VH-VL binders against q8rxn5r50to198. Designs and how they scored, part 11

Target 1, 149 residues: q8rxn5r50to198
Amino acid sequence: GKIFFISQTGTAKALAQRLHELCASNDIAFDIVDPHSYEPEDLPKETLVLFIASTWDGGKPPKNGEFLVNWLGESAEDFRVGSLLLSDCKFAVFGVGSRAYGESYNAVAKELSSRMIGLGGLEMIPVGEGDVDDGELDRAFQDWCDGVI
Below, E stands for the ipSAE of ESMFold2; O stands for the ipSAE of OpenDDE; V2 stands for 0.75 times the mean of E and O plus 0.25 times the DockQ between their complexes.

## First folded at step 8 (VH-VL; framework fv_burosumab)

Design D1 (at its last look DockQ between E and O 0.71; V2 from the best seeds 0.00; counts 0 for: pae E 3.7 > 2)
Fold by ESMFold2, look of step 8:
Structure D1 (fold): chain C 149 residues (1-149), chain A 123 residues (1-123), chain B 106 residues (1-106)
Amino acid sequence: as target 1 above (149 residues)
Amino acid sequence: QVQLVQSGAEVKKPGASVKVSCKASGYTFTNHYMHWVRQAPGQGLEWMGIINPSGGSTSNAQKFQGRVTMTRDTSTSTVYMELSSLRSEDTAVYYCARGPYSGWLPEYYFDYWGQGTMVTVSS
Amino acid sequence: AIQLTQSPSSLSASVGDRVTITCRASQGISSDLVWYQQKPGKAPKLLIYDASSLESGVPSRFSGSGSGTDFTLTISSLQPEDFATYYCQQFNSYPTFGPGTKVDIK
């Protein structure tokens, strides 16, 4: 399996590390991956993928995930791939956002989920929605982790 | 050697269904998408649909209006195509056809073909 | 849907002849075109992919050219085993096939 973090300030990366430690304590092996160094064309080979993704101001992905997010969007528009590409891939997404962004609240996580589903991915649980400003981020994350594991 | 071996000829009445099998050998079954293509007697070729043998996801040509169902069995490296509500115009040779090696993007041309299965629909 | 036409519909030729078959697409398809050979009672066989790339094991007397809307299959010196019907097929969108060109013995 792979855990991708899409992070600007390190919060999503820290949560990805926590998830990795939780999985290891349950004898579930995952690799933590910075999408900046990942070849998106390898994604169809993955069978289990977890995303921890933050949303930057204006609803934009952090730079380290921008290429992967754009690649997914372009692939979803290509007739050749459709819902066939990721049909072997189970996934789950946890978003790190702020309700101060209004309509852009966790936009990156929601887009990521939408694109993965559109390409045939099997969503394990609904998108986890974390809010850095409401004091409940760690609890929301733990609840999401419990659902994944 | 790559081989695609299809089930034998079928004779059906209008309204019936037919299920054609295609057993693959000589390559890693899940590395290549499988397509179905048909050819009416003395006519050209017509693409029917594609299956991802790894996950079983399919995409079908609109013309068949959900009359076609494709499945696979990875333990026997076999793909199946079932065509329901048969009509006389469905009389054709049905081919399974392998797409080229697919890293991340399926391609819609065919490097190996099964021998064909004649399906005759008549009353 | 992208329509393909082929010219000629049929031809008669002798062993050793140069044979040229054209395929025309109803819209631009870049180089997303393949050529198949089909003998009576047999499955099609891939000859050329990506308009001009020769499939492994196909004799070098076969060649393909073209891009956009106009494509050509050439057999430089026709052999007895080359009498068949030849189809073009595009894969720039959901696949469609040309109507075929039958190459017969003169």
Scores: ipSAE 0.212, ipTM 0.683, lowest interface PAE 3.7, mean pLDDT 89
Fold by OpenDDE, look of step 8:
Structure D1 (fold): chain C 149 residues (1-149), chain A 123 residues (1-123), chain B 106 residues (1-106)
Amino acid sequence: as target 1 above (149 residues)
Amino acid sequence: QVQLVQSGAEVKKPGASVKVSCKASGYTFTNHYMHWVRQAPGQGLEWMGIINPSGGSTSNAQKFQGRVTMTRDTSTSTVYMELSSLRSEDTAVYYCARGPYSGWLPEYYFDYWGQGTMVTVSS
Amino acid sequence: AIQLTQSPSSLSASVGDRVTITCRASQGISSDLVWYQQKPGKAPKLLIYDASSLESGVPSRFSGSGSGTDFTLTISSLQPEDFATYYCQQFNSYPTFGPGTKVDIK
């Protein structure tokens, strides 16, 4: 499996590392991956993918995840691809955001989920949502991890 | 040598279902998308749908949505096409057709064809 | 859906003749066009892909050309085994076929 972190300030990356360690402690092997260095065309080869994704200004993905997110969007709109692409891929998404941004709160995480589903991926559990401002991010993430592992 | 061998001719009543099989050999079965194309007697060719290499996903032409089910069995290298709620206009030769190898992205043309299966729908 | 037309719908020719079949698309399809040969009672056979690429095993007397909306299949010297119906097909969007061109013996 792969753990992707889409991170601007490092929060999502830190959570991804935590998840990676948690998985390892449970004898579950994952590769932690920076999407910036990942070839999106390899995604259909993945059977298990976990996203930790922050939402940046304007509801946009952080720089390191921009290409992957865009690729997913473009692929979902391509008649050749559609739901044929990720039928063998189970996935889950945890969002890192702030409710202070209103409708943009965890927009990237929601988009990732939507696109993955659109491409035929199987969502393991609903999108987890963490708010960096409410003091509950750690608990929210732990709850999400408990659902994934 | 690539071969696609289809099941035999079928005669069905309106409203019934038909399931055609296509057994593949001579290549890596799980590397190719498979398509179904039909041809009414004396008419042209009509694309019905596509199934991905794993068999986990399909995409059908809008005309057949809700009536066509495509499946594949990796263990037997066989693809199936089931068409339900048959109508007289469904009378045609049905072909399985292999998509060329193009990596993860399918190409919607057909490099090898089965011999065809005649399906006749009549009351 | 992208519509394809073919011209002529049928033609009669003799062995050794140069035969040209045209396929026209209702909109631009780049080079996303293939040609098939079909004989009575048989499945189609791929001849040309990407408008001008000859499929492996296909005789060199077959050639394809064109881009955008207008495409041509040419048989430089018609052979006895070439009498058949020829179809163009686009794959720039969900696949559609031309109506076919029947090549009969004169």
Scores: ipSAE 0.437, ipTM 0.810, lowest interface PAE 1.2, mean pLDDT 95
ESMFold2 (binder alone), look of step 8: mean pLDDT 93; pTM 0.950

Design D2 (at its last look DockQ between E and O 0.77; V2 from the best seeds 0.00; counts 0 for: pae E 5.9 > 2)
Fold by ESMFold2, look of step 8:
Structure D2 (fold): chain C 149 residues (1-149), chain A 123 residues (1-123), chain B 106 residues (1-106)
Amino acid sequence: as target 1 above (149 residues)
Amino acid sequence: QVQLVQSGAEVKKPGASVKVSCKASGYTFTNHYMHWVRQAPGQGLEWMGIINPSGGSTSNAQKFQGRVTMTRDTSTSTVYMELSSLRSEDTAVYYCARGPYSGWLPRYYFDYWGQGTMVTVSS
Amino acid sequence: AIQLTQSPSSLSASVGDRVTITCRASQGISSELVWYQQKPGKAPKLLIYDASSLESGVPSRFSGSGSGTDFTLTISSLQPEDFATYYCQQFNSYPTFGPGTKVDIK
């Protein structure tokens, strides 16, 4: 399995590390992956993928995940790819965002989920929605983790 | 070394269904997309659809939407195509055809073909 | 859908002749075109992919050229085993095939 963190300031990365610890304590082996150094064309080989993704102003991904997110978007629009590509991959997404941004709230996580589903991925649970502004991010994350495990 | 061996000829009545098998050997089954292509007597070739044998997901040509089902069994390296609600114009030779290894992006041309399965639909 | 035409629809030629077959697409397809050979009662056989790349195990007398909308298959010196029907196929979109060109012996 792989845990991808898409993070600018480290919040999503810290949550990914926490998820990794929870998986390890439940005897579930995962690698934590910085998508900046990951080849997106290897994604179809993965059978279990977890995303912890933050959204920035304008609904944009942090730079370390921009290549992977763009690749997913381009692949989803290519007739040659469609729902064939990720048909062997289970996934889940947790978003780190702020409701202060309205329509951009957790936009990256929602786009990731939509693109993974469109490419044939099997969503394990609904997108987890964390809000950095409401003081409940930790609880939202823990609830999502409980659903994944 | 690469071989695609298809099931034998079938004769069917209109309204019936037919299921054609294609057993692959001589390569890693999940590394290549599989396609189905048909050829009516004295006519050209027509693409019907594609299956990813790794996860089993499929995409059908619009002409066959709702009538074609493709499945696979990775333990036997076999792909199946089922065509339902048969009509006389479905009389054709049906081929399974392997796509080239292309990494993440399927390439829609065919480097190896099965021997073909004649399906005749007549009253 | 992208329509392909082939010219000629048939031809007769002698062993040793240089044979050319053309394929035209209804819109630009870059170099995303392949050529197949098919003999009666047999499955098609891939000859050329990506317009000009020779498939492994195919004799070097076969060559392909073209880009955009106009493509050519050439057999530099026709052999007895080359009498067959030749199809082009594009993969710029969902696959479509040309109507075929039958090459017969004189």
Scores: ipSAE 0.034, ipTM 0.658, lowest interface PAE 5.9, mean pLDDT 89
Fold by OpenDDE, look of step 8:
Structure D2 (fold): chain C 149 residues (1-149), chain A 123 residues (1-123), chain B 106 residues (1-106)
Amino acid sequence: as target 1 above (149 residues)
Amino acid sequence: QVQLVQSGAEVKKPGASVKVSCKASGYTFTNHYMHWVRQAPGQGLEWMGIINPSGGSTSNAQKFQGRVTMTRDTSTSTVYMELSSLRSEDTAVYYCARGPYSGWLPRYYFDYWGQGTMVTVSS
Amino acid sequence: AIQLTQSPSSLSASVGDRVTITCRASQGISSELVWYQQKPGKAPKLLIYDASSLESGVPSRFSGSGSGTDFTLTISSLQPEDFATYYCQQFNSYPTFGPGTKVDIK
């Protein structure tokens, strides 16, 4: 499996590392991957993918995840791709955001989930949402991890 | 040599279902998308749908949505097409057709064809 | 859906003749067009892909040209085995076929 971190300030990356360690402690092997260095066309080869994704200004993805997110969007709209692409891929998404941004709160995480589903991916659990401002981020993430593992 | 061998002719009543098989050989079965195309007697060709290499996902022409089910069995290198709620207008030769190898992205044309299966729907 | 038309619908020719068949798309499809040959009682056979690429094993007397909306299949010197119906097909969108051009012996 792959753990992707889409991170601007390092919070999502840190959570991804935590998740990776948690998985390892349970004898579950994952690769932590920076999507910036990942070829999106390899995504259909993945059977298990976990996203830890921050939402940045304007509801946009952080720089390192921009290409992957855009690729997913474009692919979802291509008649040649559709639900044929990720039918063998199970996935889950955890969002890192702030409710202070209103409708943009965890927009990237929600988009990732939507696009993955649109491409035929199987969502393991609903999108986890963490708020960096409410003091409950750690709790929210732990709950999400408990659902994934 | 690439070969697609289809099941024999079928005669069905209106409202019934038909399931046609297509056994593939001579190539890596799991590398290619498979399509189904039909041709009514004396008429042109009509694309019905596509199934991905793993068999886990399909995409059908809007005209056949809800009536067509495509499956594939990797262990036997066989693809199946089931058409339900048959009508007289479904009388046609049905072809399985291989999509060319194109990696992860399918190309919607057909480099090899089965010999065809005649399905006749009559009361 | 993208519609394809072919011209002519049928033609009669002799062995050795140069035969030209045209396919026109209702909208631009780049070079995403293929040509098939079909003989009675047989499945179609791929001749040309990507508008102008000759499929492996197909005789060099077959050629394809065109882009956008207008495409042409040419048989430089018609052979006895070439009498058949020829179909164009686009794959720029969900596949659609031309109505076919029947090439008969004169």
Scores: ipSAE 0.195, ipTM 0.743, lowest interface PAE 2.0, mean pLDDT 94
ESMFold2 (binder alone), look of step 8: mean pLDDT 94; pTM 0.956

Design D4 (at its last look DockQ between E and O 0.04; V2 from the best seeds 0.00; counts 0 for: pae O 9.3 > 2, placed apart)
Fold by ESMFold2, look of step 8:
Structure D4 (fold): chain C 149 residues (1-149), chain A 123 residues (1-123), chain B 106 residues (1-106)
Amino acid sequence: as target 1 above (149 residues)
Amino acid sequence: QVQLVQSGAEVKKPGASVKVSCKASGYTFTNHYMHWVRQAPGQGLEWMGIINPSGGSTSNAQKFQGRVTMTRDTSTSTVYMELSSLRSEDTAVYYCARAPYSGWLPRYYFDYWGQGTMVTVSS
Amino acid sequence: AIQLTQSPSSLSASVGDRVTITCRASQGISSDLVWYQQKPGKAPKLLIYDASSLESGVPSRFSGSGSGTDFTLTISSLQPEDFATYYCQQFNSYPTFGPGTKVDIK
């Protein structure tokens, strides 16, 4: 499996490392992946992917994930691709956001989930919604992790 | 070295179903999308649908929605096409046809074809 | 759906002749066109993809040209093995095929 972190300040990356440690302690092996160094055209080969993604500047992804997120959007809207591409892939998404953004709250995580579903991926659990401003981020993350495992 | 070998000719009555197999060899089965195309006697070619052999997802031509089912078995490198509720207009040669490799992008033209399977529907 | 027409529907030609077959699309398809050769009792064989790219192992006497709506397959010097039916196919949308052009010996 693969755990992708989409992070600018390191919060999503740190959560991805915690998830990796939790999986290892349960004998579940994953690779942690910075999407900046990942070739999106390899994604159809993956059978299990987990995303930890933060939302920035008006609903935009951090730079390290921008190419992957854009690639997913373009692919999902191409009739030649559609639901044929990721039909053997299970996934889950946890978002790191802030309710101060209003309608952009966890927009990147929600977009990732929508695009993965449009490409045929099987969503394991609903998008996890973390809020960096409410003091409950760690609790929301742990609850999401319990659902993934 | 690429070969697509299809099952033998079939004679069916109207209302029955037919399942045609296509065994692939000489390449990595899961790297290439597979299509089905048919040709009625003395007629042109008609695309029926596509299957992703890696995950088994399919997309069917609108004309065949509800009547065609495509499956695959990765352990035998075989694709299947089943056409139900047969009628005389379904009499045709049925071809499996491989798309070229292009990484992640499915292609909608065909570089290798099976030998064809004649399906005759008669009362 | 995108309709393809072919001209002529059939032709008779001699070995050594230059043969030209036209395919026209009902709407623009960029260069998303391929050509197949089919002999009686055989599966189609890919000749040309992306309108003008020659498939590996296909003789150089075959060439393709065109973009948009008008496409041409040319056989520069017809050989005995080239007597067949030729089909165009578009892949700008879900695939459709032309009705075919039969090339017979004169």
Scores: ipSAE 0.038, ipTM 0.654, lowest interface PAE 5.7, mean pLDDT 89
Fold by OpenDDE, look of step 8:
Structure D4 (fold): chain C 149 residues (1-149), chain A 123 residues (1-123), chain B 106 residues (1-106)
Amino acid sequence: as target 1 above (149 residues)
Amino acid sequence: QVQLVQSGAEVKKPGASVKVSCKASGYTFTNHYMHWVRQAPGQGLEWMGIINPSGGSTSNAQKFQGRVTMTRDTSTSTVYMELSSLRSEDTAVYYCARAPYSGWLPRYYFDYWGQGTMVTVSS
Amino acid sequence: AIQLTQSPSSLSASVGDRVTITCRASQGISSDLVWYQQKPGKAPKLLIYDASSLESGVPSRFSGSGSGTDFTLTISSLQPEDFATYYCQQFNSYPTFGPGTKVDIK
């Protein structure tokens, strides 16, 4: 499996590392992957993918995740790309954001989930949402992790 | 000529659901995002949500999360918007609106609009 | 969410007048702003996109300017068919609309 971190300030990356350690402690092996160095065309080969995704200004993805998110978007919108492209890929998404941004709150996480589903991915659990401002980010993430593991 | 033709006016009771349709023609249906925008009587415009060209991805305004479902049928070039748990405040004209597509990220403005569908919610 | 304000909320003008409407964004949105015209009982009509680009078929008397947070729609010489409500809308993030400016006949 792969754990992707889409991170601007390092919060999502830190959570991804935490998740990785949690998985390891449960004898579950994942690779932590910076999507910037990942070839999106390899995604259909993955059987298990976990996203920890921050939402940046304007509801846009952080730079390290921009290419992957763009690829997912383009693929999902291309009728030549089958809706079963990711049919073998189970996935889950946790969003890191701030409700202060209103409609943009965890927009990237929601977009990732929607695109993955649109391409035939199997969502393991609903998108987890963490707010960096409400003091409950850690709890929210733990609850999400408990659902994934 | 691009045309968006919406279904007729609806009258609903509180708690009910309404499903508005928007039939597109005059362009490649699968190339454009579709949005829904509503306008209460005498009020401004309010964005509700977006559905991607394939119909496999949607995003709703937070205000409508859990109540709005957008779908599209490629075979009939029709987009649907269903709003559930209707309230009196949902009384409005509902518009489908086409957005131009450029790159992976669509342009979130609207170059063509449906004629609007009046939905009245009253007990 | 990005909030838009418009000034004025309404104005009265005569045919031939120069009309200027302002739209202000709560944060920088580059040139990601459009203007619509809406007449009673009708859907909005796109006038300007990318802050200053004239939509096809729109009369040249309409123009848009601005970037960042402050934008302006100008009608160089108001025509009878221009009496309507005008809305700005940003697309830098999820769409949000200004409250509108009603242009009435004096």
Scores: ipSAE 0.012, ipTM 0.599, lowest interface PAE 9.3, mean pLDDT 93
ESMFold2 (binder alone), look of step 8: mean pLDDT 94; pTM 0.957

Design D5 (at its last look DockQ between E and O 0.54; V2 from the best seeds 0.00; counts 0 for: pae E 6.5 > 2)
Fold by OpenDDE, look of step 8:
Structure D5 (fold): chain C 149 residues (1-149), chain A 123 residues (1-123), chain B 106 residues (1-106)
Amino acid sequence: as target 1 above (149 residues)
Amino acid sequence: QVQLVQSGAEVKKPGASVKVSCKASGYTFTNHYMHWVRQAPGQGLEWMGIINPSGGSTSNAQKFQGRVTMTRDTSTSTVYMELSSLRSEDTAVYYCARGPYSGWLPRYYFDYWGQGTMVTVSS
Amino acid sequence: AIQLTQSPSSLSASVGDRVTITCRASQGISSDLVWYQQKPGKAPKLLIYDASSLESGVPSRFSGSGSGTDFTLTISSLQPEDFATYYCQQFNTYPTFGPGTKVDIK
């Protein structure tokens, strides 16, 4: 499996590392991957993918995840791809955001989930949402991890 | 040599279902998308749908949505097409057709065809 | 859906003749066009892909040209085994076929 971190300030990356350690402690092997260095066309080869994704200004993805997110969007809109692409891929998404941004709160995480589903991916659990401002981020993430593992 | 061998002719009543099989050989079965195309007697060709190499996902022409089910069995290198709620207008030769190898992205044309299966729907 | 038309719908020719069949798309499809040959009681056979690429095993007397909306299949010297119906098909969007051109013996 792959753990992707889409991170601007390092929070999502840190959570991804935490998740990786948690998985390892349960004898579950994952690779932590920076999407910036990942070829999106390899995504259909993945059977298990976990996203830890921050939402940045304007509801946009952090720089390191921009290409992957855009690729997913473009692929989902291509009739040749559609639901045929990720039918063998189980996935889950955890969002890192702030409710202070209103409708943009965890927009990237929601988009990732939507696009993955649109491409035929199987969502393991609903999108987890963490708010960096409410003091409950750690709890929210732990709850999400408990659902994934 | 690539071969696609389909099941035999079928005669069905309106409202019934038909399931046609297509056994593939001579190539890596799991590398290719498979399509179904039909041809009414004396008429042209009509694309019905596509199934991905793993069999986990399909995409059907809008005209057949809700009536067509495509499946594939990797262990036997066989693809199936089931058409339900048959109508007289469904009388046609049904072809399985292989998509060319194109990696993860399918190309919607057909480099090899089965011999066809005649399905007749009549009361 | 993209509609394809073919011209002519049928033609009669003799062995050795140069035969030209045209396919026109209702909208631009780049080079996303293929040509098939079909004989009575048989499945179609792929001849040309990507508008002008000859499929492996197909005789060199077959050629395809065109892009955008207008495409042509040419048989430089018609052979006895070439009497058949020829179909164009686009794959720029979900596949659609031309109505076919029947090539009969004169």
Scores: ipSAE 0.037, ipTM 0.677, lowest interface PAE 3.8, mean pLDDT 94
Fold by ESMFold2, look of step 8:
Structure D5 (fold): chain C 149 residues (1-149), chain A 123 residues (1-123), chain B 106 residues (1-106)
Amino acid sequence: as target 1 above (149 residues)
Amino acid sequence: QVQLVQSGAEVKKPGASVKVSCKASGYTFTNHYMHWVRQAPGQGLEWMGIINPSGGSTSNAQKFQGRVTMTRDTSTSTVYMELSSLRSEDTAVYYCARGPYSGWLPRYYFDYWGQGTMVTVSS
Amino acid sequence: AIQLTQSPSSLSASVGDRVTITCRASQGISSDLVWYQQKPGKAPKLLIYDASSLESGVPSRFSGSGSGTDFTLTISSLQPEDFATYYCQQFNTYPTFGPGTKVDIK
């Protein structure tokens, strides 16, 4: 399996590292991956992927995840791809956002989930929605982790 | 070496169904999309649909929507095509055909073909 | 749907002749065109992909050219084993095939 972090300020990366440690302590093998260094065309070979993604200002993905997110969007709208591409891939997404951004709240995580589903991916649990401003981020993350494991 | 071996010829009556198998060997089954193409006697070729062998997702040509079902069994590296509500004009040789290696974007041409399965619909 | 036509529908030629077969698409398909050879009682065999790229193991006497709507398959020096029907197929959209060109060796 792979854990992808899409992070601007390091919060999503830190959560990904925490998830990685939790999985390892439960004898569940995952690689933690910076999507900047990942070839998106290998994604159809993955059977289990976990995303921890923050949303940048304006609803945009952080730079390290921009290529992967754009690749997923382009693929989801290509007639040649459709829902054929990721049909053997299970996934889950946890978003790191802020309700102060209104409609942009966790936009990247929601877009990521939508694209993965459109490409045939099997969503394990609903998108986890973390809020950096409400003091409950750790609780939301832990609840999501419990659902994933 | 890559081989696609199909099940034997079939004779069916109108209204029946036929299920053709295609066993793949000599390559990693899940690295290549599989297609079905048919050819009526003395006629050209007609694409029927595509299956992703990894998850089993399919997309069918519009002409065959509702009549064709494709499945696969990864443990035997086998793809199946079932055509229902057969008519005399479904008399054809049915081929499984492998797409080229594709990382993320399936390419809709065929580098290896099965030997073909003659399906005759009569009587 | 993108329709393909082929010319000629059939031809006879001698060993050593240069043979050309054309394929025309009803709309632009860039270079998303392949050529197959099919001998009687056999499955098609891929010769050319992406309009001009020779498939591995195919003799160099086969070549393809064209882009957009007009494409050509050329056999530079016809051999006895080249008796077959040749089909073009586009993959710019869901696949469609040309009607075929039968080549008889005389």
Scores: ipSAE 0.015, ipTM 0.611, lowest interface PAE 6.5, mean pLDDT 88
ESMFold2 (binder alone), look of step 8: mean pLDDT 94; pTM 0.955

